# Ledger of designs, part 351: VH-VL binders against q9vpl3

Target 1, 224 residues: q9vpl3
Amino acid sequence: RGKINIQRPKAPHYERARVVAVTQPKYPELPKAKSCFKTRAERTQQQQENPYNEIIAREVRNWLDHSRLVAFFHLSSITADDIFRVRVQLHKQNLHLKSYGSKIIEQAVKNTRYEAIVPLFHSNHCIVFSPDPEKTAALLRIVRRVPQMVLLGGIVEETMLSRNQLVAYAQMPGLHAVQAQLVQTLSQAPGHLIQQLQAHQNSFVQVLDVHAKNQMNEETPKST
Key: E = the ipSAE of ESMFold2; O = the ipSAE of OpenDDE; V2 = 0.75 times the mean of E and O plus 0.25 times the DockQ between their complexes.

## First folded at step 11 (VH-VL)

Design db46 (framework fv_anetumab; at its last look DockQ between E and O 0.50; V2 from the best seeds 0.71)
Fold by ESMFold2-Fast, scan of step 11:
Structure db46 (fold): chain C 224 residues (1-224), chain A 121 residues (1-121), chain B 111 residues (1-111)
Amino acid sequence: as target 1 above (224 residues)
Amino acid sequence: QVELVQSGAEVKKPGESLKISCKGSGYSFTDYWIGWVRQAPGKGLEWMGIIWPEDSYTRYSPSFQGQVTISADKSISTAYLQWSSLKASDTAMYYCARDEGIYESYYFDYWGQGTLVTVSS
Amino acid sequence: DIALTQPASVSGSPGQSITISCTGTSSDIGSYDYVSWYQQHPGKAPKLMIYEVSNRPSGVSNRFSGSKSGNTASLTISGLQAEDEADYYCSSYTSSSTPYVFGGGTKLTVL
């Protein structure tokens, strides 16, 4: 069976009848004259979309500027309850899981040193921000709980790191000076994160294939 | 000092239920994965499963999925391994161990002393 | 198919160096630096000797070293001592569904 597209958010409180009020795409709500020319209200709504996108992009830039740790993940299909549990666990460690549309991320990083990360977000994704880079180990240990989240790379102390470099950083002893020197040693020139991901395309595809296969083989929770 | 202390040896008959325990101390219990590893008499080590104590999320080895249940009670820093119905083939030493690994680096840094389970008629 | 292969036994004399191999595939040992080694004396729990191919935990003698070449990881024990006589197990990450895969174990005899 096809999907029913309900454009109105809620049926009347006292009546839950199946009504023809459900809008069909073939039958537009307004006359053809209005479909050819947008109404004043529709024009006003379209004009307001750009300001909201810029506000959210500015929020993303603020997160990037004020976070000493930023980790990028590919995100496969996951239930709202599962992602919420993970978000709560991360928050206890001062790790903030966020998801933004690819267009907003592109707008946020355009003309910045981090513009090279845009291709990472052409598929379903999420980002974890933290002011504390020493939480990288805690982050990656928690993420093992979520097979749907696949590490792509990150930014530590304003330095872009590949997946392998971020894991190496997390494995080092918790000495701030030693960790800072490691970041310098592992660092790549700005814009080279994508080059490293492209070099590891076969490994990344294999990781996604392994995750898909593991999800098929793993026992599912009770389906009641 | 990090320690994992397991419950004492058990002697059971086939068909009986059993629940053994592993209590962690000297560290933040909810910050580390706990694994269960089986060793049949005179045989090698076999991984059974792991649990994330913070929300009791569990992952099982394909060989042990449906045969055992792993659980945890974070309020008392204890993980459990349980059987609804024991078989003679369940006779083995059972170890719990703390996982220190990060991301895909899985390894056990501290091990419990082991619980010997003997199932015989 | 995914199991890690170790020799059943290895022997050496006090003061010698011996090496124990652990062979996997290109999709596990060949792809990841996530190999650990455990020592087990009779009747006792395993003890972590090496993690992430070559790292030693605090308290493990520098006589123990780990390495990897292609699909094979190796544990080398130099200056062999009587107390090194034990079973040694390798372990590696292979996949998300089998993040711990142990080798069959190697009995080290010191003669």
Scores: ipSAE 0.670, ipTM 0.842, lowest interface PAE 1.4, mean pLDDT 81
Fold by OpenDDE, second read of step 12:
Structure db46 (fold): chain C 224 residues (1-224), chain A 121 residues (1-121), chain B 111 residues (1-111)
Amino acid sequence: as target 1 above (224 residues)
Amino acid sequence: QVELVQSGAEVKKPGESLKISCKGSGYSFTDYWIGWVRQAPGKGLEWMGIIWPEDSYTRYSPSFQGQVTISADKSISTAYLQWSSLKASDTAMYYCARDEGIYESYYFDYWGQGTLVTVSS
Amino acid sequence: DIALTQPASVSGSPGQSITISCTGTSSDIGSYDYVSWYQQHPGKAPKLMIYEVSNRPSGVSNRFSGSKSGNTASLTISGLQAEDEADYYCSSYTSSSTPYVFGGGTKLTVL
């Protein structure tokens, strides 16, 4: 019984070959979905010319302008169902979960005070909007149910906050007290920076003054 | 004032079912997670799980997954812990607690008085 | 099972300061500032004493303070009083399948 060479199978008899050729499932050449080969650049160019993007960008701006609380989340492998469930819970608290493309966000915030948020939108992201900054704690309680929602940061009362700052804000008992503290801290930050920057200059001036005074004292001849 | 009131002590036999309750008051019941913590006699605290009362979303500790069921009735601001079949090893004090934590912070700021469950043949 | 390690017991005299340690790993205390401390008197429910490493809830004495270094969190009780005699439990967030873990507890005796 000849060793079946699995690497070079003997061509079947003509009749068998004919049957095999006819019975071979003609797998339709999967249309190389041209869409899968569109370079990121090609996809981006097509999105730029869509009048619809302008409308959506305006919507985003409207949300940003009318929200006192904005939170940015990265979405890691979250299902549509999970998003829906969270959206429902958020909505009950007057928190509005929205998802926009990075290009739309870029267009929306271009030449605005919100331009700094653009780097946050490199992958799948969502934004939560609220007119009430006191809902920050509620937001962060609800999103605990979805570990795939990763907090990146937010905007509270027109102030951009890091992840940690937003969490800290949410933990503060009184909005007014926290706002006051945040404003104080933020107002002191430039002052401290200026002080630190000026501290070196002031120290230098002081050293120079001391040097000048010492030189003047050396030039005063002891009139014996 | 925030208060959690638990149901009274239970004495059961192995194989029996049990459902204990925790009623919250003095706050919005649906806006906070409720957790359950077990403490066996002379032992430490064990986290069992938590529930979001608004839609009854639940998370369990792996040790308690499938062993107990946590539920809630938001209409009466009550959370529940239930067993389908009790074991002697289920003998413990059970606490419900409000989880005040946000995002990745988990901590319990208010606790129920506890429910002692005794399972003895 | 990821467990935080606490000393079984600590003791001190009235007026002294004592420290209770809670040692975890890089996946819990070492990575996060989400350590809590609970006080439990015999036959009573636990009471939150410290949250997020060093924050005190309203109504908790300023004698209680929390800190963290590396994988170890610490609860310090200054001016020890007889009423402080209790069991103390630490807890922490963890990135494991169990988001919340307790320590084994420490019995504090006031001599």
Scores: ipSAE 0.849, ipTM 0.931, lowest interface PAE 0.6, mean pLDDT 87
Fold by ESMFold2, look of step 12:
Structure db46 (fold): chain C 224 residues (1-224), chain A 121 residues (1-121), chain B 111 residues (1-111)
Amino acid sequence: as target 1 above (224 residues)
Amino acid sequence: QVELVQSGAEVKKPGESLKISCKGSGYSFTDYWIGWVRQAPGKGLEWMGIIWPEDSYTRYSPSFQGQVTISADKSISTAYLQWSSLKASDTAMYYCARDEGIYESYYFDYWGQGTLVTVSS
Amino acid sequence: DIALTQPASVSGSPGQSITISCTGTSSDIGSYDYVSWYQQHPGKAPKLMIYEVSNRPSGVSNRFSGSKSGNTASLTISGLQAEDEADYYCSSYTSSSTPYVFGGGTKLTVL
């Protein structure tokens, strides 16, 4: 929900902010949120957490934070050579193919809006990260060569998308396509405007003709 | 604008080799699949194979596996269809075409003008 | 062995709407929304008219529309014009080994 921001409240003016702060009700201060007592399960979980796993989980969080496109795939049996070739082709498009264990993914997305992705990693899998959401179509063109990579869904601009939604997103015009459509629209604007004006003109003449016949006074002057 | 320009018509004898070409322009050649489609005289369209030009990864229709070679030279934005030994049954029009499909979608959005190959003794 | 069935020919008068059918199986058209349609004038290359059942590429007249129901896809051409006289081919995804299966073609005659 962080990407959709319908309203940005204006910060109070300095004079107004000072008055608001003074008159604002003060709740009793809650005890500081210190977890002075940990359960046995919490201690065991912390002891089981390998420092190497936290480094890798931090890497995953970094990818998630800096990637405007994330795609999740189930990965069936595939040769190391074939997956390497696909990784190379993806990398040339700024698409980064990675694989992480489910425990690391759980650790990376814990207490985030992305916790829902964890079940996707119960089987063999891979993830593609990219800062370029415009590359979604390129990703899906390249992975066609590996039916062993089965699309499960993704994240685009911090929004989770199902498989079908991600494919539909890839069909949408990118920035280049929007620019091309704008140029085409400007090139055809006089013709479309003329057609729209002619339709309105014909409708207006029809209304005047009906009005003139109802009054029985004079022929409606027409201009072309 | 996207354009695919194919090499000219060929008249060959059975047993001869042949390599025909398809040059793409107006787009990033290595970002799209290129396919080859055969049309025998008076007949319909038949897919032969497809190539990813960046690394020359190819996939052939089962009907043409081992009978033709599809290749590409990305430095000159050109794909090729090649026979080592032509047969009279290879007489047909051959089209190259760009595939714009994603994931499980396969369709050819731009086609070359075709190369007529005639093989007769 | 895997084939898409089209009528050999269809005809219509200028201004009329006509429909060309393309019948496959539950394993292709019935299972996938990956039907495309191509127009081919004599001596010319095919031209994409419809992809993914109903999508029209830019530059293709909105007189052309596509649909499917069950195992049958349909290309509908409204407001027939003389230029529409051509051969029309459907194509469907079937499997990763045969992603392009073409129909036998339909000759459209504009009377």
Scores: ipSAE 0.725, ipTM 0.866, lowest interface PAE 1.1, mean pLDDT 79
ESMFold2 (binder alone), look of step 12: mean pLDDT 91; pTM 0.941
OpenDDE, look of step 12: ipSAE 0.847; ipTM 0.930

Design db47 (framework fv_anetumab)
Fold by ESMFold2-Fast, scan of step 11:
Structure db47 (fold): chain C 224 residues (1-224), chain A 121 residues (1-121), chain B 111 residues (1-111)
Amino acid sequence: as target 1 above (224 residues)
Amino acid sequence: QVELVQSGAEVKKPGESLKISCKGSGYSFTDYWIGWVRQAPGKGLEWMGIIWPEDSYTRYSPSFQGQVTISADKSISTAYLQWSSLKASDTAMYYCARDEGIYESYYFDYWGQGTLVTVSS
Amino acid sequence: DIALTQPASVSGSPGQSITISCTGTSSDVGAYDYVSWYQQHPGKAPKLMIYEVSNRPSGVSNRFSGSKSGNTASLTISGLQAEDEADYYCSSYTSSSTPYVFGGGTKLTVL
């Protein structure tokens, strides 16, 4: 962050994040690598959170039902200050940035037409909702400020769009009727578009996996 | 009508500081990225950096990181390019330009008229 | 460092068609459809002629067209006119740290 941020009044989000970090119980002695204990702890946590998860899943369904624009992003590590600035800028454009766990997303879209998007959320992610699809261009220009956010695709007027199709849609910020015609032109069978979006996500995940493996291999020769 | 108007030509000596301006009009200034592009006498175009005017977030080319400062004042729809200490090699035409691109498509649709900076002893 | 390759000069006669090439690599021009072209007359600011390989802004003559094949993007000017005499620059996205990489420029002479 910039030099002048130390002189600024603390925003409520910073104080809240700090309190959570300080008061959160820590049990770091257990290895973070996959193990029987970790798997059991995850299962126990999910069972204890089931009533809460359903409440949040209903919130997600409400956002999906009332949003004509939904954009999906992969999200890398980002500071609280940076995400706050992004949220404020998006909010000015009636764009609402939300982050939900993959289990909650799965519960929210289960038995709906959007169930096929679940695999997109197995990695770190965030979602932007808006009732105004004409704000897609504004969204994508703001996202240039956030190199940690990578566009995966979206839903416009209940139509699944790939990354490239969503960008093409954003290039026509005009009469809503014209944009609706473009969406109709870009869309084919829903299954086909969902497959394209899922294939892109799988390719991206594979690229990240190859990069991680290359990093490990390069580290090993240096340590030897 | 969209317009970018830059400050007038400057003649400076090495070691002097300088701040040139680029004022946008005819559009929502905070909704578009502003870039700075340098052109040395008789040479081609070279990108220096961009700024998001809403919060003054900047990104610099590797060649100009630490060499210049880009800033913006959204209350007067103006972007700035600044040097703390000019060198003779800074002699060039400097353009500001609005980026119309979306996501990974980066391109400039409107350009300022340019500010000629001459640095000589 | 990273630069796109353009011929230094190209010439043609009025009414002819000419093509200016812009050559990159498989990781920039070959990987993305994010190539733009700018026209610059002596003493003036650049003007956007083509964006995203083949799209024309409003007010740009349809005599100007863009295309791409492999790692080479091309600007084609048909029905050459005297006022087309200018420097032409291509630009391409290469990475988030270098989103604007310009070619060296091509001087077009109309004989």
Scores: ipSAE 0.650, ipTM 0.826, lowest interface PAE 1.3, mean pLDDT 80

Design db48 (framework fv_anetumab)
Fold by ESMFold2-Fast, scan of step 11:
Structure db48 (fold): chain C 224 residues (1-224), chain A 121 residues (1-121), chain B 111 residues (1-111)
Amino acid sequence: as target 1 above (224 residues)
Amino acid sequence: QVELVQSGAEVKKPGESLKISCKGSGYSFTDYWIGWVRQAPGKGLEWMGIIWPEDSYTRYSPSFQGQVTISADKSISTAYLQWSSLKASDTAMYYCARDEGIYESYYFDYWGQGTLVTVSS
Amino acid sequence: DIALTQPASVSGSPGQSITISCTGTSSDVGSDDLVSWYQQHPGKAPKLMIYEVSNRPSGVSNRFSGSKSGNTASLTISGLQAEDEADYYCSSYTSSSTPYVFGGGTKLTVL
């Protein structure tokens, strides 16, 4: 009648079925060592040098070479559906979310000025590429939707920026020439350079306003 | 140019449902977060929640989680704030506002004119 | 629920400078430049006056300036005018679960 209990198969039947399954398959003839002069050391070396990894590393290098914006994120556990939704939203802004193994990243940036980024990729990570650095603000606004993605830093116009410097860059006006100049300025200073410059600018404006007001007061006699 | 236009004032009885609207114009609606801010009569501003219109991802203030529903229809550039059952304590001015902030910087640059909701028997 | 601390009221005479304080903790006001200020006239929607501690939006008078020292942010209004009479609210990021926290508000009276 009943439902067959498959949770605990009888040991003799299970073992017999396993033995029959193993002995019945027709396998291709095993390679004969005497017909092949490759040593075990040579086979191990071939396994360590995976040609597929170099192909993907070249793809990563191509993305780095042709992207004016690259952003690095730590990525916590996230569902495939959630990351797919984010990828679609980013793609609409010409932002391309990619994930690569740490070994592939290391191979891609080896002997480049970006070799210093390798330690960032020892944990779970993802990278966003774009040919348009004006999209940095759009990127960071979309990423607020994804608490699992934590900004680590980036590369803008071939210049490495910290998290704070990339955020500061995103807050600047969308004038391409001005932004390129500001990237160089940000890369030379600790975070908050923009705030410091703006605070000093405001101080100068205040000093000028006080001077103008004092000049006006001198023109207007106070003796009434 | 950039404008948020809210629906008109509402007078409701306790237990009634209500849905108020906020229509964005003059910008790409799906590129900015929309927030809702409440102001009870004679009191200060209270953030209620935000929505990302592109996929209707929402985040609520702990005080308003489960009390209201925020939604958006990107095809008509409109965000909504909804109650299933109004209470007298829901009497307040409700503002929608666009968030211009970047990453961890959160601030509202443009505000709707407000919708006054009065709940009384 | 936790609001940033502002004085309930401040007053000044036309042409004077006044300062409104907004006090939080090292994890909000005292951390990064995450403070904004809003002006609200009676019966009107709030208007952004300052963002990220010291930045002014286009169209806001240069008489309004923002600063921060430790856990206290300040809004300074120079050359005080009658139309400045309004309620002023500070706001700061506190956490990912409470990214908008408003101060209790300060009523500015122009004498």
Scores: ipSAE 0.584, ipTM 0.811, lowest interface PAE 1.7, mean pLDDT 80

Design db49 (framework fv_anetumab)
Fold by ESMFold2-Fast, scan of step 11:
Structure db49 (fold): chain C 224 residues (1-224), chain A 121 residues (1-121), chain B 111 residues (1-111)
Amino acid sequence: as target 1 above (224 residues)
Amino acid sequence: QVELVQSGAEVKKPGESLKISCKGSGYSFTDYWIGWVRQAPGKGLEWMGIIWPEDSYTRYSPSFQGQVTISADKSISTAYLQWSSLKASDTAMYYCARDEGIYESYYFDYWGQGTLVTVSS
Amino acid sequence: DIALTQPASVSGSPGQSITISCTGTSSNVGYDNYVSWYQQHPGKAPKLMIYEVSNRPSGVSNRFSGSKSGNTASLTISGLQAEDEADYYCSSYTSSSTPYVFGGGTKLTVL
């Protein structure tokens, strides 16, 4: 409700006094001395610790500390229904698919042995956790069904591994001692590992671009 | 002992439908991909497609997309390859195989004995 | 069509070493360590001989070895024996919409 009826107004009377009083309306002037800085309250809020983020970051640290297998994926556009079906298949194998914001990941791993993973999360991503490293082969076989998930690397027995190293680990004969020895053999200096992971990520982007262009060319209609 | 057992040889006429089978035993059927490979008489191997038995997700070779249907029944550990209308050019040996590959490594560790399909008038 | 190039035939004498090549592109054989080799005797199903370029499955003789240099993968058979006479196929992952491709096959004759 609250709308008033529009009625035709009566024609105005012209008087010299009214004409002098009806000068052009004064336009609102923005304060010339207005500061462009944020308020003290807004700055305090930006620097204030977010208790929600700290709680979730603590959850991420708990997953990292209690998981002997952690795998990192780039995630392209996927429906909620499709990702849910993947989560269900992974859960049957004691594999837990989680998604966290990059700021939360950074907060969780800051000043830890896992700090090197932060660059992997500059784009869309997800993480799979498991207490059982022998499930790496099952994980990768399931994820092969999901072309939207691209493996970037992982952590096995607290050791950071590139994509190729994690895939090699998955092919182990299943003896714990042999697997532990392989993990130590495959481990690289943090700087070298980061370079390998970033180079591989760039290669995946290039492969995806080539695939997309090939699909576009294959869809060219033919005149028949 | 892992084994893949395929259905027996088939002799069909052009235009007829056909469904051949591949039964897995000795392993968890839903934990491995099953692929189909064709071999025309005197020719080499050609990959047709692959299926994830847990949810029947399929991926086909472009050459076979729309030409055949791959399906699976996980309750009886069996994968299928079927044609709605056979052509003489479908005459070939058809193999099913278990894909042991982990990520981008696609390779078949166990193969069925093959099903010979002959299509003639 | 044939995406991976293999020689149509190779031959050798018992006790010698023979090598079969498989040549592709940077998007398949050259992409990573995703090359496998299969042996097929006449009238039989193929058998996996090598996976991921150089790994041997249980039950495959150590006379069979695999390697790769750039866009060419090689299967080498040392101490050649009569039972090695068969067709050999390479296969590789591809970066296209088709994740799998086979070579044209090589007939090995033991003279």
Scores: ipSAE 0.503, ipTM 0.741, lowest interface PAE 1.8, mean pLDDT 79

Design db5 (framework fv_anetumab)
Fold by ESMFold2-Fast, scan of step 11:
Structure db5 (fold): chain C 224 residues (1-224), chain A 121 residues (1-121), chain B 111 residues (1-111)
Amino acid sequence: as target 1 above (224 residues)
Amino acid sequence: QVELVQSGAEVKKPGESLKISCKGSGYSFTEYWIGWVRQAPGKGLEWMGIIWPEDSYTRYSPSFQGQVTISADKSISTAYLQWSSLKASDTAMYYCARDEGIYESYYFDYWGQGTLVTVSS
Amino acid sequence: DIALTQPASVSGSPGQSITISCTGTSSDVGGDNYVSWYQQHPGKAPKLMIYEVSNRPSGVSNRFSGSKSGNTASLTISGLQAEDEADYYCSSYTSSSTPYVFGGGTKLTVL
């Protein structure tokens, strides 16, 4: 604010100011993935508008890399309290319920063996991760409490399984039974498996939509 | 190893309240569904309802919705079946049973010994 | 269908085979592997004999087998023994609101 008549300014002070300015990160603070599930539409909108989706995609890849069990679910509307209770129950079994936007999942699985799963996530979804494939039975027993969660399929020991194959795996007593299941799955083309999983999802959604509309038409209180 | 132990026989009058119990042991109580099944004298088995003990989520048969209350106390590994007002038609043997099913599979692998409830004036 | 149809009674001689039927609809018995079978001796609790149509729990004799064709499930007991004399109940999933539906029961007499 004042001028220097005969005295020189302190060069170290000005140099430090410039160094701080050029070393400051220019990235905005990214929102942390929510510990509790939010309405799918709200979460999807938030993540789609983030220009740094690659950072969150790396989190998803980390989960895939460190999980020997991954299960995919269609998720209908559910209250935050209900999904939180289920998340806590799953966590006690080392099962980690996560939800990510479809674009983030696409970025995470791009150039991997699992790229074909992307179509499963164009509708409402959630994913359960675990390092312990022996917990598949515990997972599916807990999920019976949540009619809003419909099993689409999964990945066990890096092998993609349909809904029926994952249920069968949960009932198998040991590693030799798992090997037999893996051999059978290896005979199937990835595109065919994903198409079957997507067809099951669409069929279920259609049945629910017809049933819901019929119930609304039959319920007098709903008409007003 | 796995065992379900039910409370003893009960003799009640119409209009009285009753709560019977089913205690699980030898397994993780909160990781399995518990069901209640009724058997009237000389009659067959009839499912009443199920409970998930971890959060006490219940689902009732349409015939028993509003007629009975199913609850659980996970701290003592015990499930309960309760009537606010008994009727003579409630006279029956009541069984609790553990559901071993996975996902869309539903079946009872272990059964309690049964609690005989007699309701007479 | 709130109850599945079973014959009231069946009988056989020691060493013979008998079959008990359980008839439902295409949405329950005919739909998927939903059928289980229970054995009940007089004054005792039921015991699981067969689950998911054809699977046996540990400790159940291989003389007991389950199958289905269309809307009818069958429990077959081979090499009948006196100890097999009991009531037998089938059960099936029907819907999420009625995940357990029992048959009327069949009294097996070993003559």
Scores: ipSAE 0.605, ipTM 0.805, lowest interface PAE 1.5, mean pLDDT 80

